# VHH binders against RCC1 domain-containing protein 1 (RCCD1), part 35

Target 1, 376 residues: RCC1 domain-containing protein 1 (RCCD1), of Homo sapiens (Human) (a6ned2)
Amino acid sequence: MAEERPGAWFGFGFCGFGQELGSGRGRQVHSPSPLRAGVDICRVSASWSYTAFVTRGGRLELSGSASGAAGRCKDAWASEGLLAVLRAGPGPEALLQVWAAESALRGEPLWAQNVVPEAEGEDDPAGEAQAGRLPLLPCARAYVSPRAPFYRPLAPELRARQLELGAEHALLLDAAGQVFSWGGGRHGQLGHGTLEAELEPRLLEALQGLVMAEVAAGGWHSVCVSETGDIYIWGWNESGQLALPTRNLAEDGETVAREATELNEDGSQVKRTGGAEDGAPAPFIAVQPFPALLDLPMGSDAVKASCGSRHTAVVTRTGELYTWGWGKYGQLGHEDTTSLDRPRRVEYFVDKQLQVKAVTCGPWNTYVYAVEKGKS
Short names: E, the ipSAE of ESMFold2; O, the ipSAE of ESMFold2 at other seeds; V2, 0.75 times the mean of E and O plus 0.25 times the DockQ between their complexes.

## First folded at step 17 (VHH; framework vhh_7sr4_2)

Design x2 (from t6 with S56E; at its last look DockQ between E and O 0.39; V2 from the best seeds 0.00; counts 0 for: pae E 15.9 > 2)
Fold by ESMFold2, look of step 17:
Structure x2 (fold): chain B 376 residues (1-376), chain A 124 residues (1-124)
Amino acid sequence: as target 1 above (376 residues)
Amino acid sequence: EVKLVESGGGLVQPGGSLRLSCAASGFTFSDYAMGWYRQTPGKQRDLVADISSSGETKYGDSVKGRFTISRDNTKNTVYLQMNSLKPEDTAVYYCAADFSDYRLPWTSDEYDYWGQGTQVTVSS
């Protein structure tokens, strides 16, 4: 086998606490930049002020407002106040730890517990399933929360395969490709057609008959991707994070914006901006409480998604990266600070002949794994 | 209709004190982070103080130790107690609300709602 260039991680967006995005200097990075460290990174988990990097060799390193390191790390999940760490041990059980983020991994964790390995019974018939990543625990019977109680059991009948935590809500993808949501719902982020909160996982009825392969949760919005590559998106849209018409795109530059609120037949709220030439208001959507189908340019199929506080990133089957939403810190990767209410391809990777394989958004930044064209 | 109404501004001599209030309506106050920003002519708005929905506070460097932000969720009001005022504190003070705990002191345009502002003048 000929020697090939390995994949690399790239970063862009907010880095005002010194977190590594490219050079690791300044307050923000507007174009994708290779991470300086060059380590063999297998997990990136970013919070607002710091980023956790996990290497294939088990090193955990924090960059930004916290700058600690630790060994024997299998996985990490960062939130602004708390860092969850899953450590490998010599035996079959793993050790789950919760750390105060500012501790920088020094001293003792706030909480720790041995965790049962991933279940491999009849519910994993081909052995092809991979254990979910934090916050979902390897056993898929619980998840870690950034607020006590840190260990949150899941009903076994949910058969979770993926779990994502937004700022105030949770999304769960089950083994059959069904999606559940719970938590805060006041921005429509639960996808049930109401703004009511849910204390327990609730099935998204609007997605019945579809098989989902991926979920992502942002500050106040939610995304899932079907096995056929379709994107469904819902929640808050004032920053364009749903890629649905916003006030900025719907405005006529000649007309004073005016707002009117009404509900569509699917329960979404429709706002109207004053029109200029026609006299009719241009519609925009501030809140979408039911899943909406989103088409990428050229009909591209999506395979992965990630959400920040107010932006969304999607990887296509052909290795392209699309971003949209809030861009004021360069977190969209388009060499500017423009916010978008429509998907736009990040041209850096196309120009460098790179295929994007993974994306992980922090609240105000974006990290991307890419390989040379023809390599995975 | 969302409404943020500042009050308590005015003219004060150096070394004096003022207490600003911001009455909020049209949203669930306890769910929002609240902040105070100030602006002098020709400058960007600067963070003065910020208080999260759960009560954590953050202050601009120039006001730490002199100003105190607080909130009363039963009255839907956020306060700014301003002590040891200096001529450099002269500005229009704005109240802001945001349903996000992700804020930076230099990015004041990220708040969801803003008040009209109240003038504070510290004159020798």
Scores: ipSAE 0.000, ipTM 0.190, lowest interface PAE 15.9, mean pLDDT 81
Fold by ESMFold2 at other seeds, look of step 17:
Structure x2 (fold): chain B 376 residues (1-376), chain A 124 residues (1-124)
Amino acid sequence: as target 1 above (376 residues)
Amino acid sequence: EVKLVESGGGLVQPGGSLRLSCAASGFTFSDYAMGWYRQTPGKQRDLVADISSSGETKYGDSVKGRFTISRDNTKNTVYLQMNSLKPEDTAVYYCAADFSDYRLPWTSDEYDYWGQGTQVTVSS
C-alpha cells in the first residue's frame, strides 16, 4: 500500500529542433506520446527550442537545440535564451547558475550566485509540490529573470509561494493565496482592468476574498486556480487561449479562413475586428483585462494549470486534462492541428486509463505526467 | 483593412545591393512580429528574415551575414537590406506579419498576414 502509482511523462506539440517529445524526431507530435521510460523525471521545463529534464537523483538532461547533461541539479528553468540551474553546493547553500541557451552546460555560465535553499520539497514528481521552484528562488526573496539583471529581489513581506513568468509579465502567488502581477500589460495580461504596465508587484483586487492555489503565465495571458477548483483567466484571446469567444472560431467558416494559407498566399484580405468599443454587446473577446471565471465542460474542479505562448492546459481533480487555444503544432493533443476557443478534454489519457497529475507547457508544446488507474 | 505593401524590388547585378520596404496598415504594428519570405517557382516560401515585436532577429542560412532586417514602428514599416546579392537570391519577396512575438520555425503558413510580393532579379 505504500507503493506509488506507476507514472510516466508524455509530450505533444512542436519538436522541430529535435526536442524529445515522445517517440522520436519529427517536427510535431499531435497525440500524447510517452517519453523514453526508465528515467524518474521530477521536473520538466520547456522552452521554444529545447527542454530541460531533471531527475529525482539530480541529473539534468537537455533535449533539442541545446544538448548535454549535468549532475547535482536540484531544479532547472528553461527560457528561450537562458537556462537557469540550481545545483547542490558543498555546504548548505545552493549554486544558482544562469547559462546562455546556445552553450548551456558547456564552459562557463553567464552568471552564478550562492543562494540559501528552503527545506527541499517532497520527492514526488513535478506537480502537487511546485511551490518554491524556479524561477522563484528557494529563499522566496528573489526570482530569476530571463533578462538582465537576472537576479530580481522580492520584498520578503510578499511571502511568495509561487512565481510564474510569461513572455512579458510575472504572476506571484503569496502564502495567503493572494495574486500579484507586474510587467507588460498591453494585452490585458496583468488583470487590473487597464492595459498599463506595472513596474512593481500589484495585487489583483478583482480576486480579493478568494484563495488561489495555483498561477500560470503564458505568452500574453494569465490563469489562476482557486482552492475550490475555479479557474480565472485573463489577457490576450486572439487565438482562443482564454476559452472565451473569438471571431475566428465562430460556428461558420471564419476560423478556417483566418488560419488558411490560401487566404494569405492568394492575396485575399482578412480584416480583424477590434472588439466592441461602441457599447454594444461584444460577441467576441480579443482582450480580457479582468479575471474571468471559466467553467469546464465535464469536471468543474481544476487543480493545475500551465500556459504556452498561445495555449492553455488544465488538470482536473479527477485526473483529466483539458486544453484550448492555438493548436497548429498539435500542442493541444487532439490528434489534429485545430485551434479551439473552448476547453476540450485530451481523450488519449481517458482512453489509456491514465490519470493526469501534472502539466507543463513550453511555448508551443505540452508535457504531461500521468499515472495508471489502480496498481500494476 | 489590413494591408502589407512591398516595394524596392528590381533588377540588380551580382554583388549588388537592394533595400526592400514593407508598409503596414490596419493593425497595431508594434505588437506584431514581421518577416520577409521568398519564393521561386515550384517551391515553398522560404524564410529570409524575421524580426520580433521586441526586435530579435532570425535569418535564413543562405542570407545570414548578407541581409539585415529592421523595423521602424513610427512609420509602420519593416525593411530588408540585401547586400552581396547572388543569382540564387532571385525570387518574389513577401512581407508577413504575425500576432505572436515569438519567432516561428520554418513554417510560413503560420503568419497572419501576407503582402502581394515584389520581384527581385539578380542577373549574372
Scores: ipSAE 0.000, ipTM 0.278, lowest interface PAE 12.9, mean pLDDT 80
ESMFold2 (binder alone), look of step 17: mean pLDDT 79; pTM 0.789

Design x3 (from t6 with T107S S108A D109E; at its last look DockQ between E and O 0.21; V2 from the best seeds 0.00; counts 0 for: pae E 13.9 > 2, placed apart)
Fold by ESMFold2, look of step 17:
Structure x3 (fold): chain B 376 residues (1-376), chain A 124 residues (1-124)
Amino acid sequence: as target 1 above (376 residues)
Amino acid sequence: EVKLVESGGGLVQPGGSLRLSCAASGFTFSDYAMGWYRQTPGKQRDLVADISSSGSTKYGDSVKGRFTISRDNTKNTVYLQMNSLKPEDTAVYYCAADFSDYRLPWSAEEYDYWGQGTQVTVSS
């Protein structure tokens, strides 16, 4: 009897540098497409021009502007100029490597350091809790940065569980479900009600009393998901990535045309052009510097989020995928290139009787792991 | 307040060369990724080339090997050297800037700043 494969990865959005997004051969894939069959992918990390794939057997493969493969890979994290790789060493310690993206895993890494895993057998009542994936290191005492110095210590009292990097900021989720942010804040992406930068991790006071389960960082926006399935979102909204009213929707849907002018045509015909300029601007939100609660259609509970440069993807408890934001490369997965300032379900997975289990966004594309319904 | 001004366009014969320049002002140039995009009438802007704040370059498939992007942070200027020009390279070429190293390849209405464009025409 054939071995059951419980799920598959799908891709959509920008692939103009040849990165793998299923069966697409052009510069964009507008509908979810399955990735190569028979490969047991456990990690996808995408940058703008290339994507890193890691298998459960420890194979790392690059697709796009960078290509190449390597073994003994435990985890990988791609940024546009640098690839971080966590590899198994000859002993119990892991080796963190940083590669220039153009090296394609050939020759020597730009930088490398042994890292110690979290100690086993310590008195940790969570027992099974481990530090998240890169860029957070397994010890949860440091993270990898795309700019030197590549190894960035974290205060041990933070007790980090997850860390995500946006273009200019960081989000940290601690063991108690509290969220910290730091870095650039000029688009409100830190969530403290100001646009000021923060040099050190700062607790999001607005989320006190709530227990967060996940964080995600985009180009200049931020998302977290509570244990009860509520979505909080903040930062830049010029492309609808917060699912809040945008300039485009407010102007297109409710804006009265600019004031009409009538000209008497020299040939006796009066040409009429235009409309009336409404002196009252339509409401919209360009920047949301404080966490906003986001409701999904049907009241669905969220369990996972991921962000690209200007789009957001959320997985629900029932295995549905919702996307919104900038969509002009097809990265929203709706068979079109429409941008949205409202969550929309990706119907492909519903139509195929698939349950979405994970999502990982690159800056301009989206990768999704899904299983057949009734298979878990 | 921010300005991107393209120059160097014009009419050339097939096989010829042009060098485009984009002078930037009103922002800290060395912190921005810079790019060149092109557009023909009725189509979206397509990526031609871009260069990160750290100097890493990317090229569209149709120009790879023929065009070279470079930047001079002392003059706040990005350049596009265009060699072996073909009639299909005829377009308006736009300079663009984005604070992040995330760069839009060809549909970039959300880039932080855009220039007004310079016409390149390749014909006999």
Scores: ipSAE 0.000, ipTM 0.244, lowest interface PAE 13.9, mean pLDDT 80
Fold by ESMFold2 at other seeds, look of step 17:
Structure x3 (fold): chain B 376 residues (1-376), chain A 124 residues (1-124)
Amino acid sequence: as target 1 above (376 residues)
Amino acid sequence: EVKLVESGGGLVQPGGSLRLSCAASGFTFSDYAMGWYRQTPGKQRDLVADISSSGSTKYGDSVKGRFTISRDNTKNTVYLQMNSLKPEDTAVYYCAADFSDYRLPWSAEEYDYWGQGTQVTVSS
């Protein structure tokens, strides 16, 4: 009764460097397209110009501005200039490597270190292998950074379960479901109610008492999902990536003539623009520095989230995919290049009788794993 | 209105130096990544150098060690110091601004704003 490949991967959005995102041609894919049929992919990690694919058999393949392959790979994590790879060694230790992306895995890595993998002896809460999810290392006592020093220790007291890196910040989910953030905060992406940077992990006090199950970090925004399926989102909203009212998604070419700034009860800023069509100011939210509760249509419960540079994707408990934010490369999956400041279901999967199980966003594209209805 | 205005181009002998400036207005400069691109007639624009909103820099391989990008957020200006110039550096140099840290080297659709360019000519 074993099903070796119960589902398939789909891609959409930017592919202007030849990265595989369906047919792998042109600059953009506007509708979900199947990719790598018959290949058992367990990890997709995408940067702006290339994508890393890892199979369950340990093969790592690069597609896009860098193309290459390597074996004995347990995990990979792509940033634009650097690729982190976790490889099996001849003994019980694993080898963490950092490669220049342009090397395409040829020659020598920029840096390497042996790491001792240790299992906590727990089931995977999301049904996927937690010990192999970079940038958090398998020991959960360190993570790999795209900027030297590449090996970054974590205090043992944090008991990290998940770690995600945005463009300038980090999110950490601990074993108790608490969320920590640190790094740059100029766009409210840390969620502490200020725009100040944090050099060390700082607990999000606004989420105390709630148990979070998932975190995701984007360019300058942050998302977490509670065990009960609620979405909390914060940070920059210039492109509608928070699903909060935005200044006419900049694509209209309207120029900000005058602004007045107010603070909401949750510490977010409300700006008023003098360029409204009727001459009256129109409110929008540019920065949300505290977690905001986001409701999906029909009360749908979220279970997974992922963020690109300016877009957000969420998978529901019933296998639906919602996207919002900047969409000019088709990374929202709605068969157009429309940007949105509200969640919209990606109809392709519903129309094809597919249930979405996982999503991972590159900066300007989206990769989705889905199974046929009835194979759940 | 958003404006990016390049200056500092001109004619220079091989081995010489130039400093390009790009004055920006109409947006919150400190929130944007800035870049320099160059183009010869009939060719696509090539990345020369980028600097993120946080000050992280990237360079094209052909200019590493010779060119330096910098920014002054108090003057809303990005600079390109060009040393040890070669005839192959002859091009129109464009300033560009983008809200995202993620940029495509030649995609006008990716960069939010572009300047009109300044000519740099390296010849004897």
Scores: ipSAE 0.000, ipTM 0.279, lowest interface PAE 13.6, mean pLDDT 81
ESMFold2 (binder alone), look of step 17: mean pLDDT 82; pTM 0.830

Design x4 (from t6 with W106Y; at its last look DockQ between E and O 0.29; V2 from the best seeds 0.00; counts 0 for: pae O 11.0 > 2, unsure alone 63.9 < 65)
Fold by ESMFold2 at other seeds, look of step 17:
Structure x4 (fold): chain B 376 residues (1-376), chain A 124 residues (1-124)
Amino acid sequence: as target 1 above (376 residues)
Amino acid sequence: EVKLVESGGGLVQPGGSLRLSCAASGFTFSDYAMGWYRQTPGKQRDLVADISSSGSTKYGDSVKGRFTISRDNTKNTVYLQMNSLKPEDTAVYYCAADFSDYRLPYTSDEYDYWGQGTQVTVSS
């Protein structure tokens, strides 16, 4: 292989099914570990029990509870029970396949359909956004769901450019930078100020006037990043995955003093049992049903976000990685299993003089692409 | 305050039955997997039964066919019906709650909440 490769992928967190996250010891990795040296990976998609790796040359490889490899792969999206794969077909259209995870890439898929490729089927390209990675299909007219029906049409007027699925909800970013949500809402993950479910895409009115550049969906929380680098976050916060000290829903019920772990700017942990520095207990919010602005330490601008089931990761414009939320498998990357309700920089990359360029969270692990400082 | 309160334990003859209950409060019960674990002195806690938020069940090999886990989301309660009890079922039984995203939970430090335990004693 003669291709230039200026960076590498790293993994940390849960690997109890043999997912590649460094050495094969134990069920979890607490510090970033390099992956697949010498392989030009362009997509990582992880479920709880297995991870799909796609190379620029079109090779798909599975690691963990599922194993196997296939060629001609353009994209893959892993969920716990199902693997979606977008492949070059024998004809001009792409082939969307849905596999049962336990037998993925062996025999026949559960379901397959030819789909319109990204730009090849349009006479008027100005009329439709082509933003997609799975689960959004290249034509932006449909997405794949891990729950039947697997092929889900989208109204063309939505002009989708990104779509992300959480455990029970969906986020859609349109060409104008507006955000829509639908699905289950019981943890406030839809961001409409209620806990009601939505059957159809519904515009996030609280974000009107802002232009969003990125969305991320976790198990039961949601994140978006504006064009100017601001983070908006909402949904479930029982594990600190929102990194928010708010008065919202906790004031409507019984308040409870809790031990909370937070980080100083130097990366050290601060335990808090509530409000000791201000003379009153600080409430800890279980659910945030409206988008809330989140400031990173040092006022850093965000450019990318990714969410696991109960944790959040953000990449800054200067190549730093911040993580927070549930950390009991080491998925926060801080050499411990401490959960956090404040963003903490992952010092490994700073210590190794690496710039983080991308992050992808599985439910209980984190995968990161980083390059040497001073390289492109 | 999160609480898991077990009840229904006690002394029973071999071949008898008990029904354990675990009443939960302080969290959204319908979103959590619930489980029963048991512990004999000097040993680690072992899985007895687990029920997901959607009602899917899993059992330890030694209790399959004899024990049944169920949940009532309107009462925030999980139950363990224990039939055909044997002396080797003697243990402290713990109720546990965890967010239902776990397919295969490991060790006690992976569960969010635990009860205080209830003693089940089956006469030798």
Scores: ipSAE 0.000, ipTM 0.317, lowest interface PAE 11.0, mean pLDDT 80
Fold by ESMFold2, look of step 17:
Structure x4 (fold): chain B 376 residues (1-376), chain A 124 residues (1-124)
Amino acid sequence: as target 1 above (376 residues)
Amino acid sequence: EVKLVESGGGLVQPGGSLRLSCAASGFTFSDYAMGWYRQTPGKQRDLVADISSSGSTKYGDSVKGRFTISRDNTKNTVYLQMNSLKPEDTAVYYCAADFSDYRLPYTSDEYDYWGQGTQVTVSS
């Protein structure tokens, strides 16, 4: 019989509360390490101090500052103070629960509501149903928020396919591949060219005419990936999370990446690599309030993205993983604690002949699902 | 502009109590995690206590069980109740704010805002 390619989850970055990240016993893991749990994990959702794991059999397990387990779990979404859980009921209804993180799964939830589930295709950790996962609800007509009111309706006209929450903002991908953003904008993370907040979903006009396939929201930055594999990125860049030149990395003599010469939003020019002869300060971009096209090394096409508080991870069509941004906990997976303002391939997976299928970032760590390459 | 103003420091005898306050302005207070750090001359700042935007608390090992952090979102103020004070608690205490729960758990170099500090001296 033909053998299915085995897959496993790997973790790296911060684990100082005992979150499982492979070795899981120190404060940090600097290189990808396989998780000890079996290969039946189909959802990982990580917060600062704990991680929620959902298995194909419907078991929810918590690791880190929170511990506990529950059954009949279809999906989970973790924030530092609150855990959202979608549970199967005895009939076609599902139960959305919101728990306080410290006492999650013990006693009663803070809040609960019945919802009508959409059929889910949870037979592969890298696979997803068309309507996406929490925080988007299966009906695609509402999402769960970490702040009351926990149930947030969405206008039916949005036809949401994916929804991601950053620290202060939301990104929504609709069925036509259009992107909407709302919430706080103080770091340009809404992508509308201003720092103004938006109370309601607002279409990103700069992306009209393009078909987006994926969105990701970080602490204060935003990413989307087009159907053709192009990356668009915007928001805060203090830690290099946009893969644009940063003040701190440029001033410290660390590696920097620079685009071709272009004007900043305030009319100032960003210089090309090669700088001024007289030792003028290297150029940098602190905030990018419009989507910027990002090229990966070797022209690789992107298919998935995920963001932590101040770092970005992207999976390519050929199963490579690139990371950049703040790296002081090892969450970039390069065997060091160096921060980067340029994409760098995580060599571990290439060296192990693994094809990366999924990535999900916690605020300060990174979880990756990978399978063995065929033809070995 | 963002402003954090600590108050309530002073001289206290060992075993005594003191309550620090930090008044905040210039941001939506209920959206921020708040913390207290302390610094002895020549050393880096150490975490004393932290309270998330949702009210979850964390404490440094040396103060756990003796100090209590709390917040009052109607007054835009975070408090540190310090009981059973020891000479080792002598330091400058700083209030800090970071947006939501996206902060560095073991360093202070990524907090968004800091106050000027208030001196606490425990002497016998």
Scores: ipSAE 0.005, ipTM 0.288, lowest interface PAE 10.9, mean pLDDT 80
ESMFold2 (binder alone), look of step 17: mean pLDDT 78; pTM 0.780

